# Designs tried in a protein design chat: VHH binders against q9ulm0r997to1333. Part 44

Target 1, 337 residues: q9ulm0r997to1333
Amino acid sequence: FSIPVHFTNGTYHVVGFDGSSTVDEFLQRLNQEIGMRKPSHSGFALFTDDPSGRDLEHCLQGSVKICDAISKWEQAMKELHPGKSEGGTRVVKLMYKNRLYFRSQVKGETDRERLLLASQTSREIVAGRFPINKELALEMAALMAQVEYGDLEKPALPGPGGTSPAKAQHLLQQVLDRFHPRRYRHGAPAEQLRHLADMLTTKWATLQGCSPPECIRIYLTVARKWPFFGAKLFAAQPAQLSSKENALVWIAVNEDGVSILDHNTMQVHITYPYSSVTTFGGCRDDFMLVIRSIPDKSSGKSHIEKLIFRMAAPKIAEATFIMASYMNHCTTTVNPP
Below, E stands for the ipSAE of ESMFold2; O stands for the ipSAE of OpenDDE; V2 stands for 0.75 times the mean of E and O plus 0.25 times the DockQ between their complexes.

## First folded at step 14 (VHH; framework vhh_4orz_3)

Design y4 (at its last look DockQ between E and O 0.30; V2 from the best seeds 0.00; counts 0 for: pae O 13.2 > 2)
Fold by ESMFold2, look of step 14:
Structure y4 (fold): chain B 337 residues (1-337), chain A 119 residues (1-119)
Amino acid sequence: as target 1 above (337 residues)
Amino acid sequence: EVQLVESGGGLVQAGGSLRLFCAASGFDFSRYAMAWLRQAPGKRREWVALIYYEGSTDYKDSVKDRFTISRDNAKNTVSLQMNSLKPEDTAIYFCARGWYSTSRFFDSWGQGTQVTVSS
């Protein structure tokens, strides 16, 4: 057997396996072939798409057999769409992308890991889950353009081998669609979009001769200035914090803990280290965090705070699994608690 | 270890043709993108033609319609048919392995074969 493993930049690698291959064995082969470190260092994981076609991904456990995961996916698709022989040719899509980000592992990153991590970050920037100003966002888009297309090609006068001005403008708009935040372009007049493309050419032209690895290093250097780089962000509505206004927040899950960010500015309101998180989980569309405060010296009493957020159940499941994974990572014990 | 051995270079008159060959070993050839790169004196190494694992191809604009890349997965070979050669095609040509099945980045290449196109 072989199956494509997709990456966030729209490319893939075909990996061979057999009926006995576990996800761990499959990933060992994948990583050896594409030049990436094992998941304990890279934080990458293998995902399947959702059988229903929803925008949802399911992380595969290392001990599971690849063939069993594929069969489970196919069974779920069949059960969602009764009619044994009727329509649809959709097959499972495997995606390999970062799930856990470890700051201690940056030093050992391979070029392949940097490319894919930058690509994944670019998707977050485009989707609005990353705080970035308009000028810097354009510089980031230019870096990705240099990676994908190389040096900017100047439009030629009409003639053989030249690129027409209309074709060049279409490419610039494609670059903006792929790499520039949608919120900055939403509702913009056509003249503003053309001006944005002109500014993109200016930024892109300055990158002439910059290699893809150099562009990616710059990209990540800029992106990592945000303290929550690598965090997974979930939109949520707090029940207790602002019930009258029902304001949205971001719940950011990373290596350090769970943080509540302002939805508009993405400034941190508060960070709860994992040592403070007693219990967490969901019931239907309610996500709960139970926080144990540090005892006050004067009283010596710990305070328990219960935080409840409205979130879609699949997002709650994703968040709780990522939190549990961070809490379990590098855990050592002589006498378990 | 990955080995790529180029052959078929030489001297040719402008407008002529050459066919380059690359023998690959040390990896599962059928699952990787393969490419031909070239380096003219004083210039950076550049890709020229790319063939993905499933056989689809991509070409640098300056060689499109003149060059044809192909692969033989049974023999682990890649070839480059170069037609209508121009003096600007003069370079050392390298056979390269992509990072993965559909990669446009390359991690391994051979010693190269010289192609010289005279006026």
Scores: ipSAE 0.467, ipTM 0.806, lowest interface PAE 2.3, mean pLDDT 87
Fold by OpenDDE, look of step 14:
Structure y4 (fold): chain B 337 residues (1-337), chain A 119 residues (1-119)
Amino acid sequence: as target 1 above (337 residues)
Amino acid sequence: EVQLVESGGGLVQAGGSLRLFCAASGFDFSRYAMAWLRQAPGKRREWVALIYYEGSTDYKDSVKDRFTISRDNAKNTVSLQMNSLKPEDTAIYFCARGWYSTSRFFDSWGQGTQVTVSS
């Protein structure tokens, strides 16, 4: 058997497997074939899309057989579409993405790893899950444009061989759609979009001759300035905030712990190291964190704080598993066998 | 080590045809976009034709409909069929490897083959 694995940069690689192949074995093979580091270093994992078509991804566990995962997905599809004997024309999509990010592993990154990280980051930027102003957004879009399309072609003089202005404009719009934050473009009048395209042209032109690896280097250097680079963000509503019924926050999960960020600005409100987390996971329909505070020097008693967040059920599960993964990683690194 | 070896260049009269070949080795050929670049005397190197890993193609406007790029993944080769050649097509032609499968940037190229089109 073989199945395509899709990467964040839009490319794919076909990987062979048999009926007994586990996700770990499958990933090992994939990594070998594409020259990626092992998952413990790279933090990359295998995901499936959701059978319902929702914007949800499911991380595959290492011990699970690939065939079983596929079968489960197909069964779910059938259940969602009762009566259509031939399961919908939709086939499971396997995706290779970064799940865990480790700062200590940056030095050993391969070019492919950097590319995929940058591409994944770009998707986060476009989706509004990365703090970025308009100026930087444009620069980042230009870098990705350079990586994907190469040097911006000078508008050919109206001679027979020049790229038609219309084609050039179309390309610019495509770049904006692919690499520029949606929130900044949403509802923008045509004139503003044209202006944005012009600015993009200017920025892109400055990258003339810049190689893809160099662009990626720059891109990641800039992106990594954000302390939560590589973190997974989950939209959540604090249950305890009585006063603002609609206040949202980001729960950021990374190797350092769990942080609460402002939803709009993504500024850090508070960070909880994993050492302070006593309990975490789903509580009924909510996400619960139990935090142990530093013992008061005077009383010696630690204060326990319970935090409850409203989150989507799949996201609760995802957050829980990611936290567990990081905690386990920390434990193993401190006590190397 | 990545190796790209071009062949097929030569002298041809305007309106004539040439077919360039490139043999690639030292990397997984099927995963990379391949391109033909050219450099005319006193000019910068420019890409003229590109073929992505999935087989889609792109051309410089000046060579569109005259040049055809193709690849054979089984043989690790890329070819450029050049028809209706013009004196302005005179250049050293380079076979180049793209940075991965969809990139228009090139990280490696061969020594090149001379193409001369006489008026």
Scores: ipSAE 0.000, ipTM 0.222, lowest interface PAE 13.2, mean pLDDT 89
ESMFold2 (binder alone), look of step 14: mean pLDDT 86; pTM 0.874

Design y5 (at its last look DockQ between E and O 0.00; V2 from the best seeds 0.00; counts 0 for: pae E 16.1 > 2, placed apart)
Fold by ESMFold2, look of step 14:
Structure y5 (fold): chain B 337 residues (1-337), chain A 119 residues (1-119)
Amino acid sequence: as target 1 above (337 residues)
Amino acid sequence: EVQLVESGGGLVQAGGSLRLFCAASGFDFSRYAMAWLRQAPGKRREWVALIWYEGSTDYKDSVKDRFTISRDNAKNTVSLQMNSLKPEDTAIYFCAKGWYSTSRFFDSWGQGTQVTVSS
């Protein structure tokens, strides 16, 4: 058996396996073939798409057999479409991408890991889950354009061997669609979109001769200035004060703990280190986080807070598993210097 | 609208017992933590007992062996059994609805019921 494994930059790699192959064994072969470190270093994991087509991915545990995961996906697909013929249906899509980000593992990153981390970050920037101002957003889009397409082709006078202005504008709009935040272009008139394309041209031209690895290093250097680079963000609704109020926040999960960010500005409101998290989990669409404060030096008493958020149950499960993974990693790797 | 109505306060001798009752309406009661707060004359409002939506409880140390908080999710009620009362327990007692955010623990409370413990 063989199956393609997809990556966030749109490429794929076909991996062979047999009926006894576990996810761990499958990933060992994949990583050796594509030049990546093992998951305990890279933090990458294997995901399936959701059988229903929802915007949801399912992380595969290392002990699971690949064939069983595929069969489970196929059975879930059949249950969503009862009575349909089994042949000619959609097949499972495997995605390999970062799940856990460890600052201590940055120095050992391979070129492939950097490329895929930058690609994944670019998707977050486009989706609005990364704070970036308008000028920097164009610079980041230009870097990805240089990686994907190389040097910007110089505009030529109309005639043989030149590219037409319409064709060049189509490419620039394609680059903006792929690498530039959607929120900055939503509802924009055509003249504003053309202005953005002209500004992109200016930024991209300055990158002439810059190699893909150099562009990726620059990209990550800029992106890593945000303290929550590599965090997984979940939109959540704390309880309303009344039926007339509605508040949204981001719950950011990273190696340091769980942080609550303002939904609009993405500024941190508070960070809870894992040492203060005593219990967490979900019931239906309620995610609960139980916090024990550091004992008050004046009284010696700790305070217990229960925080409850509304979010979809599958997202709660994802957040819970990522938190548990980071907490387990911190417990096993805490050593004196 | 959130409504919390306390009852059961009164005058009691030191060493006596009293049971407070709170009727709640206007929100999904079963999803929220509920608490009893108190405010003594000239003092800040403080919490004394908390019951989480799944039934677990927390108490201020000074009352943990004397007070018992309970809830009935079918009737939307919260009770506080107060035993071995002391004069320092004299306060207005408020039934409070919890809040999820760390910036505010309680976002609604009732008018309160007076508890007076005589020496």
Scores: ipSAE 0.000, ipTM 0.143, lowest interface PAE 16.1, mean pLDDT 83
Fold by OpenDDE, look of step 14:
Structure y5 (fold): chain B 337 residues (1-337), chain A 119 residues (1-119)
Amino acid sequence: as target 1 above (337 residues)
Amino acid sequence: EVQLVESGGGLVQAGGSLRLFCAASGFDFSRYAMAWLRQAPGKRREWVALIWYEGSTDYKDSVKDRFTISRDNAKNTVSLQMNSLKPEDTAIYFCAKGWYSTSRFFDSWGQGTQVTVSS
């Protein structure tokens, strides 16, 4: 058997497997074929899309057989679409994405790894899950444009060999759609979009001759300035907030712990190191964190704080598993066998 | 190490034809986009034709309908058929490897082959 694995940059790689192949074995093979580091270093994992078509991804566990995962997905599809003959046009999509990010592993990153990280980051930027101003957004879009399309072609003088202005404009719009934050473009009048395209042109033109690896290097250098680069963000509503302010927050999960960020500005409100987290996971329909404060030197009594967040059920599960993964990683690194 | 070796260049009269070849090694050829670039004297290197890993093609407008890029994955070769050559096509032509399967940017190229079109 073979199945395509889709990457964050829009490319894919077909990987072979048999009926006994586990996700770990499958990933090992994939990594070998594409020159990626092992998952313990890269933090990359295999995901499936959601059978319902919702914008959800499901991380595959390493011990699970690929065939079983596919079968489960197909069964779910059938259940969701009763009566539609076996010929449903939709096939499971496997995705290869970064799940865990480790700062200590940056030095050993391969070019491909950097590319995929940058592409994944770009998707986060476009989706509004990365703090970025308008100027930086254009620069980041230009870098990705250079990686994807190469040097911006000068509008051909009306001579027979130049890219038609219309084609050029179309390309610019495509770049904006692919690499520029949606929130900045949403509802913008045509004139503003044209202006944006012009600015993009200016930025992109400055990158002439810049190789993809160099562009990616620059891209990641800039992106990594954000302390929560590589973190997974979950939209959440604190349950304890007084009735009036439907204030959303981001729960950021990374190797350092769990942070609460402002939803709009993504500024950090508070960070909880994993050492302070005593309990975490789903509580009924909510996400619960139990935090132990540093014992007061005077009383020796630690204060326990219970935090409850309203989150979507799949996201609760995802957050829980990611936290667990990081905690386990920290434990193993401190006590190397 | 990625190796790209171009051949097939030469002197031709305007209106003539040439076929360039490139032999590729050192990477999984079938998984990368390939391209032909050219550099005329005093000008910057520019892409002329590209072919993605699945076989789709794109051309510079100035060479559209005159040039045809093709690849043979079994032989790890890419070729450029150039018809109706013009003096402005005079350049060193480079075979180039794409950054990835659908990339329009290239990370490696050969030493090039000279194409000269006389008026």
Scores: ipSAE 0.026, ipTM 0.256, lowest interface PAE 6.3, mean pLDDT 90
ESMFold2 (binder alone), look of step 14: mean pLDDT 85; pTM 0.862

Design y6 (at its last look DockQ between E and O 0.01; V2 from the best seeds 0.00; counts 0 for: pae E 19.0 > 2, grease 26.3 > 24.2, placed apart)
Fold by ESMFold2, look of step 14:
Structure y6 (fold): chain B 337 residues (1-337), chain A 119 residues (1-119)
Amino acid sequence: as target 1 above (337 residues)
Amino acid sequence: EVQLVESGGGLVQAGGSLRLFCAASGFDFSRYAMAWLRQAPGKRREWVALIYYYGSTDYKDSVKDRFTISRDNAKNTVSLQMNSLKPEDTAIYFCAKGWYSTSRFFDSWGQGTQVTVSS
């Protein structure tokens, strides 16, 4: 058997397997073929899409057989569409991307790991889950344009149909759509969009001759200056806040714990280390964190805080699973034989 | 109004098998983690098996090789296949609804179904 594995930059790689292949064995072959370290060093994991088509991904356990995972996806799809003969035409989509980011994993990174990590970060920048100012955002978009398209090609003199200037503008707008933060272009008039494209041209032209690995190293050098690089961010509304103007926060999940960031400035309000998180979970659109404070020295008793946030349901699921995974990774207890 | 109705319990000889079923209603079943809990006489209710909405499962160590949890989102059911049953498995078994799709907290459960394993 073989199946395509997709990456965040829109590319894919076909990987062969058999009925006995586990996810771990499958990924070992993938990683060897594409030049990546094993998941324990890279923090990458294999995901399926959600059978319902929701914006939610499902991480596959390493010990699970690939064929079983595909079969379970197909069974879930069939359950969602029970009346259809031969089922729907949709097939499972496998995605390989970074799931857990540990600062120590930078040592020994391969070119492929850097490319895919930068690609994933670029998607977060576009979506507004990564802070970057307007000037630097264009430089970052230009770097990704150089990686994907190479040197900026100057428009040729127009042919009789005048298509070169129109095609050049179309490409520049595609680059902006793909690599530039959506919020900076939301509601912008056509003249402002043309100005952005002109500025993009200027930044991209300075990258002439810069190789993809060089562009990616620059990209990551800039991106890693943010302390929450690699964190997974979730928009949430604290139940106890009543202000409409600042009703949202970011919940950032990373190696250090769970952090609450100001939604507008993305400055950290507080970080809860995993040792202080006693439990967490969701109900419908409510996400709950239960925090145990440092024990009082005089009494030895801890204070318990319950934090409740309103979040989109698919994001509650993702946040919960990623938090559980970071907490599990930090486990030092070995079960008795 | 969450409703969870267990069935399939009964008396079985040690080493035998049973399959428990749970019919769920009153909530969006496809969005919630589901579990089987059990309570032996005089003991606390304990978690036995958990299934997330996307099919991943987790088991108490003492049942991991013998029990299999599964779900049918089209029928709003969850089941527990119990093999190689032991007298220690004697308990009332409860179908439980998680807090959400990946929750390890359970906020609702049914009246339970008795499983008795004779030696």
Scores: ipSAE 0.000, ipTM 0.130, lowest interface PAE 19.0, mean pLDDT 83
Fold by OpenDDE, look of step 14:
Structure y6 (fold): chain B 337 residues (1-337), chain A 119 residues (1-119)
Amino acid sequence: as target 1 above (337 residues)
Amino acid sequence: EVQLVESGGGLVQAGGSLRLFCAASGFDFSRYAMAWLRQAPGKRREWVALIYYYGSTDYKDSVKDRFTISRDNAKNTVSLQMNSLKPEDTAIYFCAKGWYSTSRFFDSWGQGTQVTVSS
């Protein structure tokens, strides 16, 4: 058997497997074939899309057989579409993405790893899950444009081989759609979009001759200035807030712990190291964190704080598993066998 | 594995024409920019012509209006029509694949085909 694995940059690699192949074995093979580091270093994992078509991804566990995962997905599809004998024309999509990010592992990153990280980051930027101003957004878009499309073509002199102005403009719009934050473009009049395209042109032109690896280097250097680079963000509503304040926050999960960020500015409100987290996970329909404060030197009593967040059930599960993974990683690094 | 096989090189007199061909395999051809590179004796390899996956082309100034790059995605081939050849065009010509999509950075190329232009 073989199945394509899709990467964050829009490319894919076909990987072979048999009926006994586990996700770990499958990933090992994939990594070998494409020259990626081990998951313990890279933090990359295998995901499936959601059978319902919702914008959800499901991380595959290492011990699970690939065939079983596929079968489960197909069964779910059949259940969702009763009466259509031939499960809908939709096939399971395997995705290879970064799940865990470790700052200490940056030095050993491969070019491909950097590319995929940058592409994944770009998707986060476009989706509004990365703090970025308009100027930087254009620069980042230009870098990705250079990676994807190469040097910006000079307006073709009226000759048989020149790109028509219309084509050039179309390309610029495509770049904006692919690499520029949606929130900045949403509802923008055509004139503003044209202006954005012009600005993009200016930025992109400055990158003439810049190789993809160099562009990616620059891209990641800039992106990594954000302390929560590589973190997974979950939209959440604190349950303790009075009904009047529809205050959304981001729950950021990374190797350092769990942080609460402002939803709009993404400024950090508070960070909880994993050492302070006593309990975490789903509580009824909510996400619950139980935090133990540092014992007061005078009383020796630690204060326990219970935080409850409203989150979507799949996101609760995802956050819980990611937290667990980081905690486990920390434990193993402290007590190397 | 990416494979690029060039053909069509040879000896030609100044002012003559040649058409180079490249057969590509081992990757999604339609998603990548393709290029022709050349390397003259004692010189560095340089790009000569580029064609993006969407069909736009670019040329080195020295070959502009003389060379034409084209691609056939159905056949996974790229061609270089070389007209009005000059002795300075003498080189080994390589078919090259972009590193990423339509990138001008090339990570793979063939063994090359010799083009010799006599005065």
Scores: ipSAE 0.000, ipTM 0.224, lowest interface PAE 12.1, mean pLDDT 90
ESMFold2 (binder alone), look of step 14: mean pLDDT 86; pTM 0.879

Design y7 (at its last look DockQ between E and O 0.85; V2 from the best seeds 0.00; counts 0 for: loop humanness VH .096 < .165, pae E 2.3 > 2)
Fold by OpenDDE, look of step 14:
Structure y7 (fold): chain B 337 residues (1-337), chain A 119 residues (1-119)
Amino acid sequence: as target 1 above (337 residues)
Amino acid sequence: EVQLVESGGGLVQAGGSLRLFCAASGFDFSRYAMAWLRQAPGKRREWVALIYYEGSTDYKDSVKDRFTISRDNAKNTVSLQMNSLKPEDTAIYFCAKGWYSTSRFFDVWGQGTQVTVSS
């Protein structure tokens, strides 16, 4: 058997497997074939799309057989769409994405890892889950354009081999759609979009001759300046917010702990190291964090804080599992067997 | 070890045709994208034609409709048919292996074959 594994840049690699292949074995093969490090270093994992068609991803566990995962997905599809013939059914999509990010592992990154990290970051930028101003957004879009399309072709003088102005404009719009934050383009009049395209042209033109690896290097260097690069962000509503009942925050989960970020600015409000986290996970329909505060010097008693956030159930599960993974990783690194 | 060996280059007059060949070994050829790259004197290496593992193709605009890339998975070969050659097509042409099935990035290429188009 073979199945395409889809990457964050829209490409895929076809990987073979048999009835006994586990996710770990499958990933090992994939990594070998495409030149990736092992998951313990790269933090990459295998995901499936959601059978319902919702914008959800499900991380596959390493010990699970690939065939079983596929079968489970297919069964879920059948249950969701009773009576529809097999011929018109959506096929499971396997996705290869970074799940855990480790700063200490940056030095050993392969070119493939860098590419995929950059692509994944780009998707976060487009989706508004990365703090970026308009100027930088344009620069980042230009870098990705250079990576994906190469040098911007000069509008051909009206001759048989030149790219038509219309084609060029179309390409620019495609680049903006793919690599520029949606929030900055949403509701923009046509004139503003044209201006944006012109600015993109200018920025892209400056990258002439820049190789994809060089562009990716620049891209990641810039992106990594954000302290929460590689973190997973979850939109959440604090349950105990005294003053603004509808305030949203980002819960950022990374190797250092759990941070609460402002939803609009993504500025850090507070960070909780994992050492302070006593309990975490779903509580009824909410996400709960129990934090142990630094003991008062006077009383010696630690204060326990309970934080409750409203989140979507699948996101609660995801956050919980990621936190657990990081905690386990920290424990293993401190006490190597 | 991955090996790529190019052949078929030579001198041709403008408007002429050449067919380049590449023999690949050392990897599962059928699962990887392949490409032809070229490097003209004093210029950077650039991709010219791509063929993905399933046979879909892409071309640089300047060679579109003139060049045709093809592959034979049974023989582990990739070919480039070049028609209506122009002096600006003069370059060393390299066969290249993609990183994966539908990659536009390449990790290995051969020694290249010289193509010279005279005016």
Scores: ipSAE 0.695, ipTM 0.878, lowest interface PAE 0.6, mean pLDDT 92
Fold by ESMFold2, look of step 14:
Structure y7 (fold): chain B 337 residues (1-337), chain A 119 residues (1-119)
Amino acid sequence: as target 1 above (337 residues)
Amino acid sequence: EVQLVESGGGLVQAGGSLRLFCAASGFDFSRYAMAWLRQAPGKRREWVALIYYEGSTDYKDSVKDRFTISRDNAKNTVSLQMNSLKPEDTAIYFCAKGWYSTSRFFDVWGQGTQVTVSS
């Protein structure tokens, strides 16, 4: 048997397995073949897409057999479309991407890990889950263009087989669509989009001769200036609704704990270290977080704060699982003296 | 140990043809993208043609329609058919192994084979 394992840059690696292969064994083979460290260092994990096509992914546990995971996915797909209808038989999609980000593991990163981390970050920038100003957004898009396409080629002569002005403009728009924040181009007139492409050309031209590994290191150096780089962000609505519907925040989950960010500016309101989190979990579409404060110096009493957020139940499960993973990782990975 | 050995280079007149070969060993050849790179005197090494694990191909614009990359997974070989050669194609040609099945990045290449196109 073999199956493609997809990455966030739209590429994949085909991996062989047999009926007895566990996820752990499968990932060991994958990581050896693509030059990545094991998940305890890289924080990468294997996911399946949802059989229903919903916007959620399912993290596969290491002890599960790959064949069983595929069969379970296929059975769920059949249950969604019982009967005789022929719809083209969608197949499971395996995705390998970062789930847990560990600052202590940055120094040991391989070039392959850096490529995939940058790719994943680029998707977050495009989607608006990463704070970036307009000027820097073009710089970041140019870096990814250099990685994917190499040096910007100047038009030679018009005609078939050469780089024409029309072909060059089409490529620049493709680069913007793939690597530049959608919000900065939403509703923009065609003239503004062409001007944006011209500015991209200027940025990209300065990268002539820059190798893909160097561009990726620059990309990550810039991206890592944001303190929440590597955090997983979940849109949530605090239970205390304003008169405006859809008052949103970001719940950012990372190695340090759970943080509440302003939805628009992405500035942190507050960070709750895991040591202060007494309990957390979901009931239907309500995510609950119970916080114990540092004892009051005057009375010695701790304050208990109960926070409730509306989130879709599958996102609550994902957030809960990631938080538990971070808490467990810190406990189990401490080296003895 | 991954090893790639190029052959088939030589001197050819402009407009002529040449076929390069690469023998691969030390890895599961059928699972990786393979490529031909070239380095002209005083220039950086550049990719020329790429073949993915399943056989689909991609070419640098300057060689498109003149060069054809192919692979033989049974023999662990990749080849480059070069037609309508120009003096600008003069370079050392390297066979390269991709990072993974659909990678455009390479981590191992051979010693290279010289191609010289006379006017």
Scores: ipSAE 0.492, ipTM 0.817, lowest interface PAE 2.3, mean pLDDT 88
ESMFold2 (binder alone), look of step 14: mean pLDDT 85; pTM 0.860

